# Designs tried in a protein design chat: miniprotein binders against q9bqp7. Part 256

Target 1, 240 residues: q9bqp7
Amino acid sequence: VPQNWFPIFNPERSDKPNASDPSVPLKIPLQRNVIPSVTRVLQQTMTKQQVFLLERWKQRMILELGEDGFKEYTSNVFLQGKRFHEALESILSPQETLKERDENLLKSGYIESVQHILKDVSGVRALESAVQHETLNYIGLLDCVAEYQGKLCVIDWKTSEKPKPFIQSTFDNPLQVVAYMGAMNHDTNYSFQVQCGLIVVAYKDGSPAHPHFMDAELCSQYWTKWLLRLEEYTEKKKNQ
Below, E stands for the ipSAE of ESMFold2; O stands for the ipSAE of OpenDDE; V2 stands for 0.75 times the mean of E and O plus 0.25 times the DockQ between their complexes.

## First folded at step 22 (miniprotein)

Design yk15 (at its last look DockQ between E and O 0.92; V2 from the best seeds 0.75)
Fold by OpenDDE base, look of step 22:
Structure yk15 (fold): chain B 240 residues (1-240), chain A 94 residues (1-94)
Amino acid sequence: as target 1 above (240 residues)
Amino acid sequence: SREELWERIFELIEKGDYEEALRLLREYIEKYPDNPLALYIVADLLFDLGRPEEARKVLERAKELAKKTGEPDLIEYVELLERLIERLLEELKK
């Protein structure tokens, strides 16, 4: 049990979306402060096993591709992810804010992969928006807040070259999602709360993306795990 | 505890004491034979020790178990190591 328990949901906020569908999604800029990001907390609290496996994978990839080949691979993966997020932001943005859609951004296997998910996405409330949990003292940049199949979700978009049919295969992504949910639900910049999460794994080959829906119960379970990771991070920083 | 044993194994690997790490991993596998991760690590260490034939045999078992347990992430690591082992074996035949 976390020593510093804090609720994921805010009882002071109504679950009913106030009928004012903001005509424009929120885009709060991330302020680079001394406050740790969700990503930093997760990276610094990886298990010895996780660190070991990633380091071994890196060494083996360098052995296979060479150092330059691995750098190129890593750069390409990063670039593909970035372009995918930019394309999604463009698609999910209101038509009036459609700057010149670089048609080239829309011509990707990843975009094709998520088409069936996008059909079930509506009521976009935030895109690439910063969240801050003032009490727990962490920040993050969430990809999207929207309704998926009529349920308001924090949506996290991921790219993969390999099938990830199970939520367990997404590593710490569920923790990231609930961390964003908890922060948003207690961030004064937001007037609403979310009770669900969605991880979407898009595939390079255009095969149908896998949606990993997280209901309120599952979110609560992962929230407990997130709090433990945050406590571990805080303890490690006190000892440095 | 299982956790303490894993911590010790990782400490040994970090120190470069792969032989002692392998000994502890083998003892672990004897107690818990259906652990594809432990088998993968054994194969990976054997590869670093220049024992690719032994690594291949252990990795085959790891692959079979990983497929049965539905651990797709481990399968990726297994397949990468398989390719490297085969490359090394081909180089040693020349």
Scores: ipSAE 0.754, ipTM 0.930, lowest interface PAE 0.6, mean pLDDT 90
Fold by ESMFold2, look of step 22:
Structure yk15 (fold): chain B 240 residues (1-240), chain A 94 residues (1-94)
Amino acid sequence: as target 1 above (240 residues)
Amino acid sequence: SREELWERIFELIEKGDYEEALRLLREYIEKYPDNPLALYIVADLLFDLGRPEEARKVLERAKELAKKTGEPDLIEYVELLERLIERLLEELKK
């Protein structure tokens, strides 16, 4: 249990956007900051088990592929993720014309993988938008805020070459989602709040993506875990 | 405690004392035989120590447990190490 608990939801804020909200999704620019990002907090608070597994995985991949082969592999993974996010932003923007979209971006296996999810996504409120928790002092860049099956969610898009049918296999991703949610709910740049999360894992071969829906209760449970990671990060910085 | 034993194991691995790390890991597995991560680490260290036949045997147990417990993150690590073990075993036939 964290020593300094803080609520994920803001009771002074509406949990629904105004029906007259603009049709263009919010895209708050990332501000220059001295406060940590969600991803930095998570990276610097990994368990020794997580660190061991990642370091040995790197060593084993280098042994399998060679140093140059591993460098090429990691570059390709980065590019595929970047292109996937670019394609999704283009697809989800209500102001984008289909004639202006790159045909090759739209024909990837990852995009095929998410088609059945996208049919349930509507009412896009934010895309690639910065969030800041003004009380807990952390910042992030969320992928998407939209309705999924009628519930307003912070949506996080992930690519994977291996199936991840259970939320447990996305380990830190739920923490990332709830950290963005808490930040958005306490960020004065946003006039509404979000109570649900969604992690969508897309697959390179086009296999149907796995949606991992997080209702408010599940979000609250992961929020507690996020607060522990943030607390651990803060303590480490005190000793610096 | 369980946590203190894991800390010591990782300290030994960081220092390169794989034989002592293996001794502690085997002690851990005797107490907690259904832990696929511990079995994976044993196989990983045995591979680096040039004991691929022992590593393969332990890794088969780790894979079975990882599938049964639903730890799919570990399966990717297991499959990578399997490929490396098979390459080493094939090289040793020469």
Scores: ipSAE 0.643, ipTM 0.904, lowest interface PAE 1.0, mean pLDDT 85
ESMFold2 (binder alone), look of step 22: mean pLDDT 81; pTM 0.779

Design yk16 (at its last look DockQ between E and O 0.91; V2 from the best seeds 0.78)
Fold by ESMFold2, look of step 22:
Structure yk16 (fold): chain B 240 residues (1-240), chain A 94 residues (1-94)
Amino acid sequence: as target 1 above (240 residues)
Amino acid sequence: SREELWERIFELIEKGDYEEALRLLREYIEKYPDNPLALYIVADLLFDLGRPEEARKVLERAKELAKKTGDPDLIEYVQLLERLIERLLEELKK
């Protein structure tokens, strides 16, 4: 249980979009700060079991592929993830309709994998946009805020070579989503808030992506877990 | 407590005392015999200790249980270790 609970939603904000909302998605630049990012907090609060499994996986991959083979594998995974996010930002941005769309950027199994999800995405309000939580002192860079099947969501796009049909298979991803949501809902750069989240896991072979919808109740459950991770991080920082 | 036992196990692994880590892991498995993570860790340590036939046997049970959980990362870890064990067993037959 967190010692200092803080609400994920802002009671002073409307959950209804204004009729004058701009058609160009927000893209708030990330500013350098000494305050931690969501991903830093999660990385620094991994359990000993999680650390062990990651380290052994790396050792086993190196044994299988060789050291240079593992470096190439890791580099390719990173590049594919980067290209996937770039392609999605281009697809979802109305300002990217001319001269910057590269057909090769749009050619990937991951993009094919999400096509059925993208048909249900509309009303894009933010893309690759910074969020900050002034009170809790953390920052993040969210992927997308848009309506999914009529519900305004913080959307997180993930690439995976393995099927992840259950939300539990995404481990810390729900914590990322609710951390971004809480930050956005208390960030003066945003005039609206969101109550739902979506994790979309895309597959390299083009198999249909798995959407993991998070309603307000589920978001509240994960928010409590995020607050615990943030408290743990803060306590570790105090002892350094 | 359970958390205290796991912390001790991981400390032993970090120090390279795999035989004592295995002893504690087997004690854990006596209380919780259907834990695929514990069985995977046993197989992983046995592989590093050069005991691939024992590792293979334990890993078969871990594989069965991991599939029931639907944990794709654990399934991947098990499959990767299985490939390495099979490669080592083939090399030893030469």
Scores: ipSAE 0.670, ipTM 0.914, lowest interface PAE 0.9, mean pLDDT 86
Fold by OpenDDE base, look of step 22:
Structure yk16 (fold): chain B 240 residues (1-240), chain A 94 residues (1-94)
Amino acid sequence: as target 1 above (240 residues)
Amino acid sequence: SREELWERIFELIEKGDYEEALRLLREYIEKYPDNPLALYIVADLLFDLGRPEEARKVLERAKELAKKTGDPDLIEYVQLLERLIERLLEELKK
């Protein structure tokens, strides 16, 4: 049990979205502060097993591809992810902000992969927006807040070259989602709260993306795990 | 505990004591024979020790079990190591 318990949901916020669907999604800029990001907390609190496997994978990839080949591979993966997020932001943005849709951004297997998910996405409230949890002292940049199949969700978009049909195969992504939810639900910049999460794994080959829906119960379970990771991070920083 | 044993194994690997790590992993596998992760780590350490034939044999079992679990990351790690082992074995035949 976490020593410093804090609720994921804010009882002071109504679950009912005030009927004023903001005509424009929120885009709060990320401020570079001394406050740790969700990503940093998760990276610094990986298990010895996780660290080992990732380091071994890296070493083996360098052995296969060479150092330059591995750098190129990593750069390409990063670029593909970035382009995918930019394309999604363009798609999910209101038509008036549809400036120069680089048509080339829309011509990707990843975009094809998520088409069936996008059909069920509506009521976009935030895109690439910063969240801060003032009490727990962490910050993050969430991809999207929207309704998925009529349920308001924090949506996290991921790219993969491999099928990830199970939420368990998404590693710390569920923790990231609930961390963003908890922060948003207590961030004064937001007037609403979310009770659900959605991880969407998009595939390079255009095969149908896997949606991993997280209901309020599952979010609460992962929230407990997130709090433990945050405590571990805090303890490690005190000892440095 | 299982967790303490794994912690000790990783500490040994970090120190470069692969032989002692392998001993503990083998003892673990005797108790828990259907752990594809443990088998993969054994194969990976054997590869680093320059024992590719032994690594291949262990990895075959890891591969079969990994397919049954459906863990895509472990399957990838196994496939990568498999290619590296085969490449090394081909180089040693030359």
Scores: ipSAE 0.801, ipTM 0.944, lowest interface PAE 0.6, mean pLDDT 91
ESMFold2 (binder alone), look of step 22: mean pLDDT 83; pTM 0.788

Design yk17 (at its last look DockQ between E and O 0.84; V2 from the best seeds 0.76)
Fold by ESMFold2, look of step 22:
Structure yk17 (fold): chain B 240 residues (1-240), chain A 94 residues (1-94)
Amino acid sequence: as target 1 above (240 residues)
Amino acid sequence: SREELWERIFELIEKGDYEEALRLLREYIEKYPDNPLALYIVADLLFDLGRPEEARKVLERAKELAKKTGDPDMIEYVELLERLIERLLEELKK
């Protein structure tokens, strides 16, 4: 159990954002400094099993593809993810349409994969926006805050070359989502909060993406696990 | 304990003492026979030790368990190692 528990929700804050006519979703700039990011905390607190699997996977991929082939593979995967996130930000921005963007940016199996999910997304409040938890001392860059099927969510978009039909198959992604939620709910740059999360896994071949909805109860359960990872990180850095 | 055994196993692997790691892994599998991760690690170490036929046999069991649970990461790891094992076995036939 966490020794330094902190609530994921802010009792001083409403669940509903101000019902003003939005023109542009929030996009708080990411500030690089000494405090750790969510992804750094998660990477530095991987279990020995996760570390082993990642290292062996790298070595096996290098054996299969060659060192140059592996570097090209990883670079391409990174670029595809970057373009996917850029395309989604463009699509979800109320100022832009698909017709007014680079068509190569918007033409992707991953974009086709999420079309059925995007039909259920509305009320976009934030896109590619920084969050900071001042008390717990961590930062992040969330992908999207919007309503999914009527529920305001932190939405995380992931690309995958293989099916991930179950939430437990998404690795640490639920921890990432709740960490962003907790930070946003306690960040003075935001006037509202969220109680739900959504992980959307998109596929390169255009197959229908898998949504993984997280209600408030599930988010609270993962929040406890996030706090344990953050405590582990803090203890490691205390001992160098 | 379970956690102490795993910590020891990964310490041995990190040091390159694969034979002792295999001994402890087989002990773990006796207690927890339906763990695809443990079986995968055995196959992985056997492959590096130049025992691809033994690795193939163990990996088949890991593959069955990974597919049964639907764990796509374990399936990817297993299938990648399987391709490498089969390539090595085909090369050795020549």
Scores: ipSAE 0.658, ipTM 0.911, lowest interface PAE 0.9, mean pLDDT 86
Fold by OpenDDE base, look of step 22:
Structure yk17 (fold): chain B 240 residues (1-240), chain A 94 residues (1-94)
Amino acid sequence: as target 1 above (240 residues)
Amino acid sequence: SREELWERIFELIEKGDYEEALRLLREYIEKYPDNPLALYIVADLLFDLGRPEEARKVLERAKELAKKTGDPDMIEYVELLERLIERLLEELKK
């Protein structure tokens, strides 16, 4: 049990979206502060097993591809992810902000992969927006807040070359989602709260993306795990 | 505990004491034979020790188990190591 318990949901906020669907999604800029990001907390609190496997994978990939080949591979993966997020932001943005849709950004297997998910996405409230949890002292940049199949969700978009049919195969992504949810639900910049999460794994080959829906119960379970990771991070920083 | 044993194994690997790590992993596998992770680590350490034939044999079992679990990451790690082992074995035959 976490020593410093804090709720994921804010009882002071109504679950009912005030009927004023903001005509424009929120885009709060990330401020570079001394405050740790969700990503940093998760990276610094990986298990010895996780660190070992990732380091071994890296070493083996370098052995297979060479150092330059591995750098190129990593750069390509990063670029593909970035382009995918930019394309999604363009798609999910209101038509009036449809500046020059680089048509080339829309011509990807990843975009094809998520088409069936996008059909069920509506009521976009935030895109690429910063969240801060003032009490727990962490910050993050969430991809999207929207309704998925009529349920308001924090949506996290991921790219993969391999099928990830199970939420367990998404590693710390569920923790990231609930961390963003908890922060948003207590961030004064937001007037609403979310009770659900959604991880969407998009595939390079255009095969149908896997949606991993997280209901309020599952979010609460992962929230407990997130709090433990945050405590571990805090303890490690005190000892440095 | 299982957790303490894993912690000790990783500490040994970090120190470069692969032989002692392998001993503990083998003891672990005897108690828990259907652990693809333990088998993968054994194969990976054997590969680093220049024992590719032994690594291949252990990795075959790891691969079978990984496929049964359907863990795509474990499958990837196994397949990557498999390719490297085969490459090394081909180089040693030349």
Scores: ipSAE 0.798, ipTM 0.946, lowest interface PAE 0.6, mean pLDDT 91
ESMFold2 (binder alone), look of step 22: mean pLDDT 82; pTM 0.774

Design yk18 (at its last look DockQ between E and O 0.54; V2 from the best seeds 0.67)
Fold by OpenDDE base, look of step 22:
Structure yk18 (fold): chain B 240 residues (1-240), chain A 94 residues (1-94)
Amino acid sequence: as target 1 above (240 residues)
Amino acid sequence: SREELWERIFELIEKGDYEEALRLLREYIEKYPDNPLALYIVADLLFDLGRPEEARKVLERAKELAKKTNDPDLIEYVELLERLIERLLEELKK
């Protein structure tokens, strides 16, 4: 049980989206402060097993590809992810703010993969927007807040070369999503709250993406785990 | 506890004491034979110790179990190590 319990949902905020569909999605810039990011917290609180497996994988990949080959591989993975997020931001942005859609960004297997999910996405409220939890003292950059199948969600877009049909295979992504939810729900820059999360795993080959929907109950379960990770991080920093 | 045992195994690996780590992992596998992760780690350590034939044999079992659990990440790790073992075995035949 977390020592410093804090609710994921804000009882002072109405669950009803105020009918003012913001005509334009929020895009709050991330301020680089001394405040740890969600990603940093998760990375520094990985288990010994997780660290071990990732390090071994890296070593084996270097043996297979060489050092330069592995650097190229890592760079390509990063670039593909970045381009995918840029393309999604362009697609989900209002038409009037459509910078010249680089048509080349839209011609990807990842974009093809998520087409069936995008059909169920509406009411976009935020894109690439910063969130801050003032009390718990962490920040993050969320990908999207929108309605998925009529439910307001924090949506996190992921790229994969391999099928990830189960939420358990998404590692700490559920923790990331609920961390963003909890921060947004208590961030004064947002007038609404979210009760659901969605992880979308897009595939390079254009095969249908896997949506991992997180209801309020599942979000609450992962929120407890997130709080434990945050406490562990805080304790590690006090001892340094 | 299982957790304490794993912690000890990882500490031994970090120190480079792979033989003692392997001993503890083997004892673990005897108690819990259907753990594909433990089998993968055994195969990985055997590979580092220059024992690719033994690594291959253990990894075959790890692969079968990993497929049954449908863990795509573990399957990836297993397949990567399998390719490396095969390459090493081919080099040793030359």
Scores: ipSAE 0.793, ipTM 0.941, lowest interface PAE 0.6, mean pLDDT 91
Fold by ESMFold2, look of step 22:
Structure yk18 (fold): chain B 240 residues (1-240), chain A 94 residues (1-94)
Amino acid sequence: as target 1 above (240 residues)
Amino acid sequence: SREELWERIFELIEKGDYEEALRLLREYIEKYPDNPLALYIVADLLFDLGRPEEARKVLERAKELAKKTNDPDLIEYVELLERLIERLLEELKK
């Protein structure tokens, strides 16, 4: 249990959506800060198991591919993820001009993989948007806030080449989603609240993506785990 | 507790005391024989100790269990280690 529990939802800022609010997706710029990002907190609070698996995977990959081969592999995976997120932002930006879209960016197995999910996504309220939790002192950059099958969600897009490094698995991604949700719910740049999450795992070969819906109860359970990771991070930095 | 046992196992691995880590892992597997992660870690340590035939046997069971869980990360780790084990076994035949 966290020593200093804090609620994920902020009812003082809660408001019902109206037709005018979701017409233009928010894109709050990420500011360089001295406070930690969600990803930094998660990286610095990995369990000994996570550290072992990641270190052994890297060592084994280097044994198989060589150092240069491993560097090429990781660079390619990073680039594919970056292009995937850029393509999704372009697709989901209804006010984006044609000159902001690159046809080659839109043609990938990952984009094909997610098409059936995109049919269920509407009412986009935020894209690639910064969030800050002023009270708990962390920041993040969320991928998307939109309705999925009628539920307003923080949506996180994930690529998979099967298999993926465990640090990039869905296991820590639920913590990212709820951390972004909590920050957004306590960020003055946002006039609405979100209680649900969605993790979408897209596949390089275009196979149908797998959606992982997180209702409010599941988000609350992961929020508790996120608070523990944030506490652990804070304690480690105090002893440094 | 289970968490305390795992912390001790990983501390031993970090210090390079793989034989004691294996002893504790075998105790864990006696109580929880269907844990593919524990079996994978045993195979991984046996590989580094130069015991690839034992590693291969344990890893085959880990692979079966990992496929049942549909855990793509663990499957990747298992398949990667399997390739490395087979390479080592072929080298040792020379």
Scores: ipSAE 0.644, ipTM 0.910, lowest interface PAE 1.0, mean pLDDT 84
ESMFold2 (binder alone), look of step 22: mean pLDDT 82; pTM 0.786

Design yk2 (at its last look DockQ between E and O 0.86; V2 from the best seeds 0.77)
Fold by OpenDDE base, look of step 22:
Structure yk2 (fold): chain B 240 residues (1-240), chain A 94 residues (1-94)
Amino acid sequence: as target 1 above (240 residues)
Amino acid sequence: SREELWERIFELIEKGDYEEALRLLREYIEKYPDNPLALYLVADLLFDLGRPEEARKVLERAKELAKKTGDPDLIEYVELLERLIERLLEELKK
C-alpha cells in the first residue's frame, strides 16, 4: 500500500461534462520545471531485470546493425512516432485549425491502422496538453482527451512493429495513462475529470490497431501501482 | 530469494563472469524447467562464450515457450539472438 495515498478521481469535479463541449481542444504548453515528468519517474523506477534486458537488447542490436545502424534505427523509430502523433493531432483538431495538412503525414501505415478506432473517437477536449499534479509533484504531456465509444478517456497513442494484443504487453503504458488521468483530474487548468483510459497500439503495416480500454476499476488498480513507483522515485532522489 | 538470485546472475554477467552465471542459470532451470527467460539467457551466454551450436539448441526451447507465453519482448529477444547465432554459424563454416 502506498504511504502517501492520493485519489485518482476528484470528488469535487462532476463526472458530467458540462454540456459546453469546448469548440476548441485544450493545448496547455509543457513548462520545463524541476518537476519530474511521468516518463522520467517510470524510467528511473524500472526494475533491475528490465534495465538489464534492455541493455542486453541494445548490445545485441548493435551487434546486428552496427553502432551507426542502431543509431539510425533509433532515430527512425523516434521520427515515425513523432510523425504519427503530429498526424493524429492534425486529424483530431477542428477543421478551422486545419492548416496545410501535410498530406504526406496522413499516408502512413500507422494512420491506416487507427482508422477503425478514429471512427469511435469524438468530443475531443485536449490534444498534446500538459497536466500537472501539484500535490504529488509530477508533470506530463498527454496525447488526447476524447470520448471513445461515448466514454471520456485519456487516450495514449503508441506505435509498434509487433502485435500487442494484450494490455500486459504494453508494459508501463497503463501507468502513464493513469498518471495523466490523476494529474488532469486535479489540475486547475481543467474543469472536468476522466474516469477511463485508452491505449491504442498502431501498427506500421496498416493492420488494425489494438485498443486497450481501461475502465475506472482497472484505472484504480494501476493508479496504486503508479503511486508506488512515484514513492520509489522520491526515495531514490532523497538518497542521491 | 528468486529476486536475489536473478540480481546475482545479472551482476555476474555485467562483470563478464559468464561461466558462473551460466552455472546458476542451469541450477535455476533444473528447478524451473519451463522458464523461457532463463533459457533465453542460457542461450545468450552460450553465444557469448562462443558455443553457438549449444546456444541454438537451448534457444529452440526458449522460442517455443516464449510463443506460448505471448510475451512480445521475449519473442523479439529470442528472434534477434536466433539471427545472431545463425550469422555466427555461417561465419564459422567459411
Scores: ipSAE 0.805, ipTM 0.952, lowest interface PAE 0.5, mean pLDDT 91
Fold by ESMFold2, look of step 22:
Structure yk2 (fold): chain B 240 residues (1-240), chain A 94 residues (1-94)
Amino acid sequence: as target 1 above (240 residues)
Amino acid sequence: SREELWERIFELIEKGDYEEALRLLREYIEKYPDNPLALYLVADLLFDLGRPEEARKVLERAKELAKKTGDPDLIEYVELLERLIERLLEELKK
């Protein structure tokens, strides 16, 4: 139970943005500051089991690939993730649809993997946009806010080489989504709020991506868990 | 508690006390025989101890159970260790 509970939703805001609002998605610049990012909070509050297994995995990968092979592997994974996000921002941006796109951005198994999801995405309101929770003092950079099958969602795009057919198999991803949602709902740069989330796991081989929809009740459950992680992070920083 | 037991196991593995870690893991598996993480760690330690045939046998059960859980990280850990075990077994036949 968090000691400093705060609601994820803002009753002062509409959950239905005006259909005649701006034609260009919001892209609020990320401001450098001392308040923690969502990803930093989550990384610094991993369980002892998670930390142990990650280090063991690294050791085994180095044994399989060699040190140089592992460095190349991790660099390639990072580059593919970066290109995937660049491609999605290009695909979903109105200005990018008017110009020829980089063919290399579109020749990805990950992009093919999400095609069936993208057909259900519309009404893009934000892309690669900073959020700040003004009361809880954390910051993030969300991937996308758009309608998915008629529901306005904070959408998080993930790449994976292995299938993740259930939301439980995405571990901290739901916490990341609700943290962005809570921050957006209490950030003065945004005039509306979002009550639903979507995690989309794309696959390197082009297999159909798995969407993981999060309704308001599920978001509230994960929000409580996020608040515990933020509290744990804050307590660790007081002791350093 | 179970959290304290797992923390002890992780500490033993990190400092290289594999035989004591195996003892604790085998006692755990006797009480909870369907835990794929525990079985994976037994196989992982047996591999480091140069006992790949035993590791292979334990890992087959861990793999079956890991797939039932749908935990993609554990499945990846199991498959990676399986590749390493098979490589070692092929090397030893020479």
Scores: ipSAE 0.681, ipTM 0.923, lowest interface PAE 0.8, mean pLDDT 85
ESMFold2 (binder alone), look of step 22: mean pLDDT 83; pTM 0.792

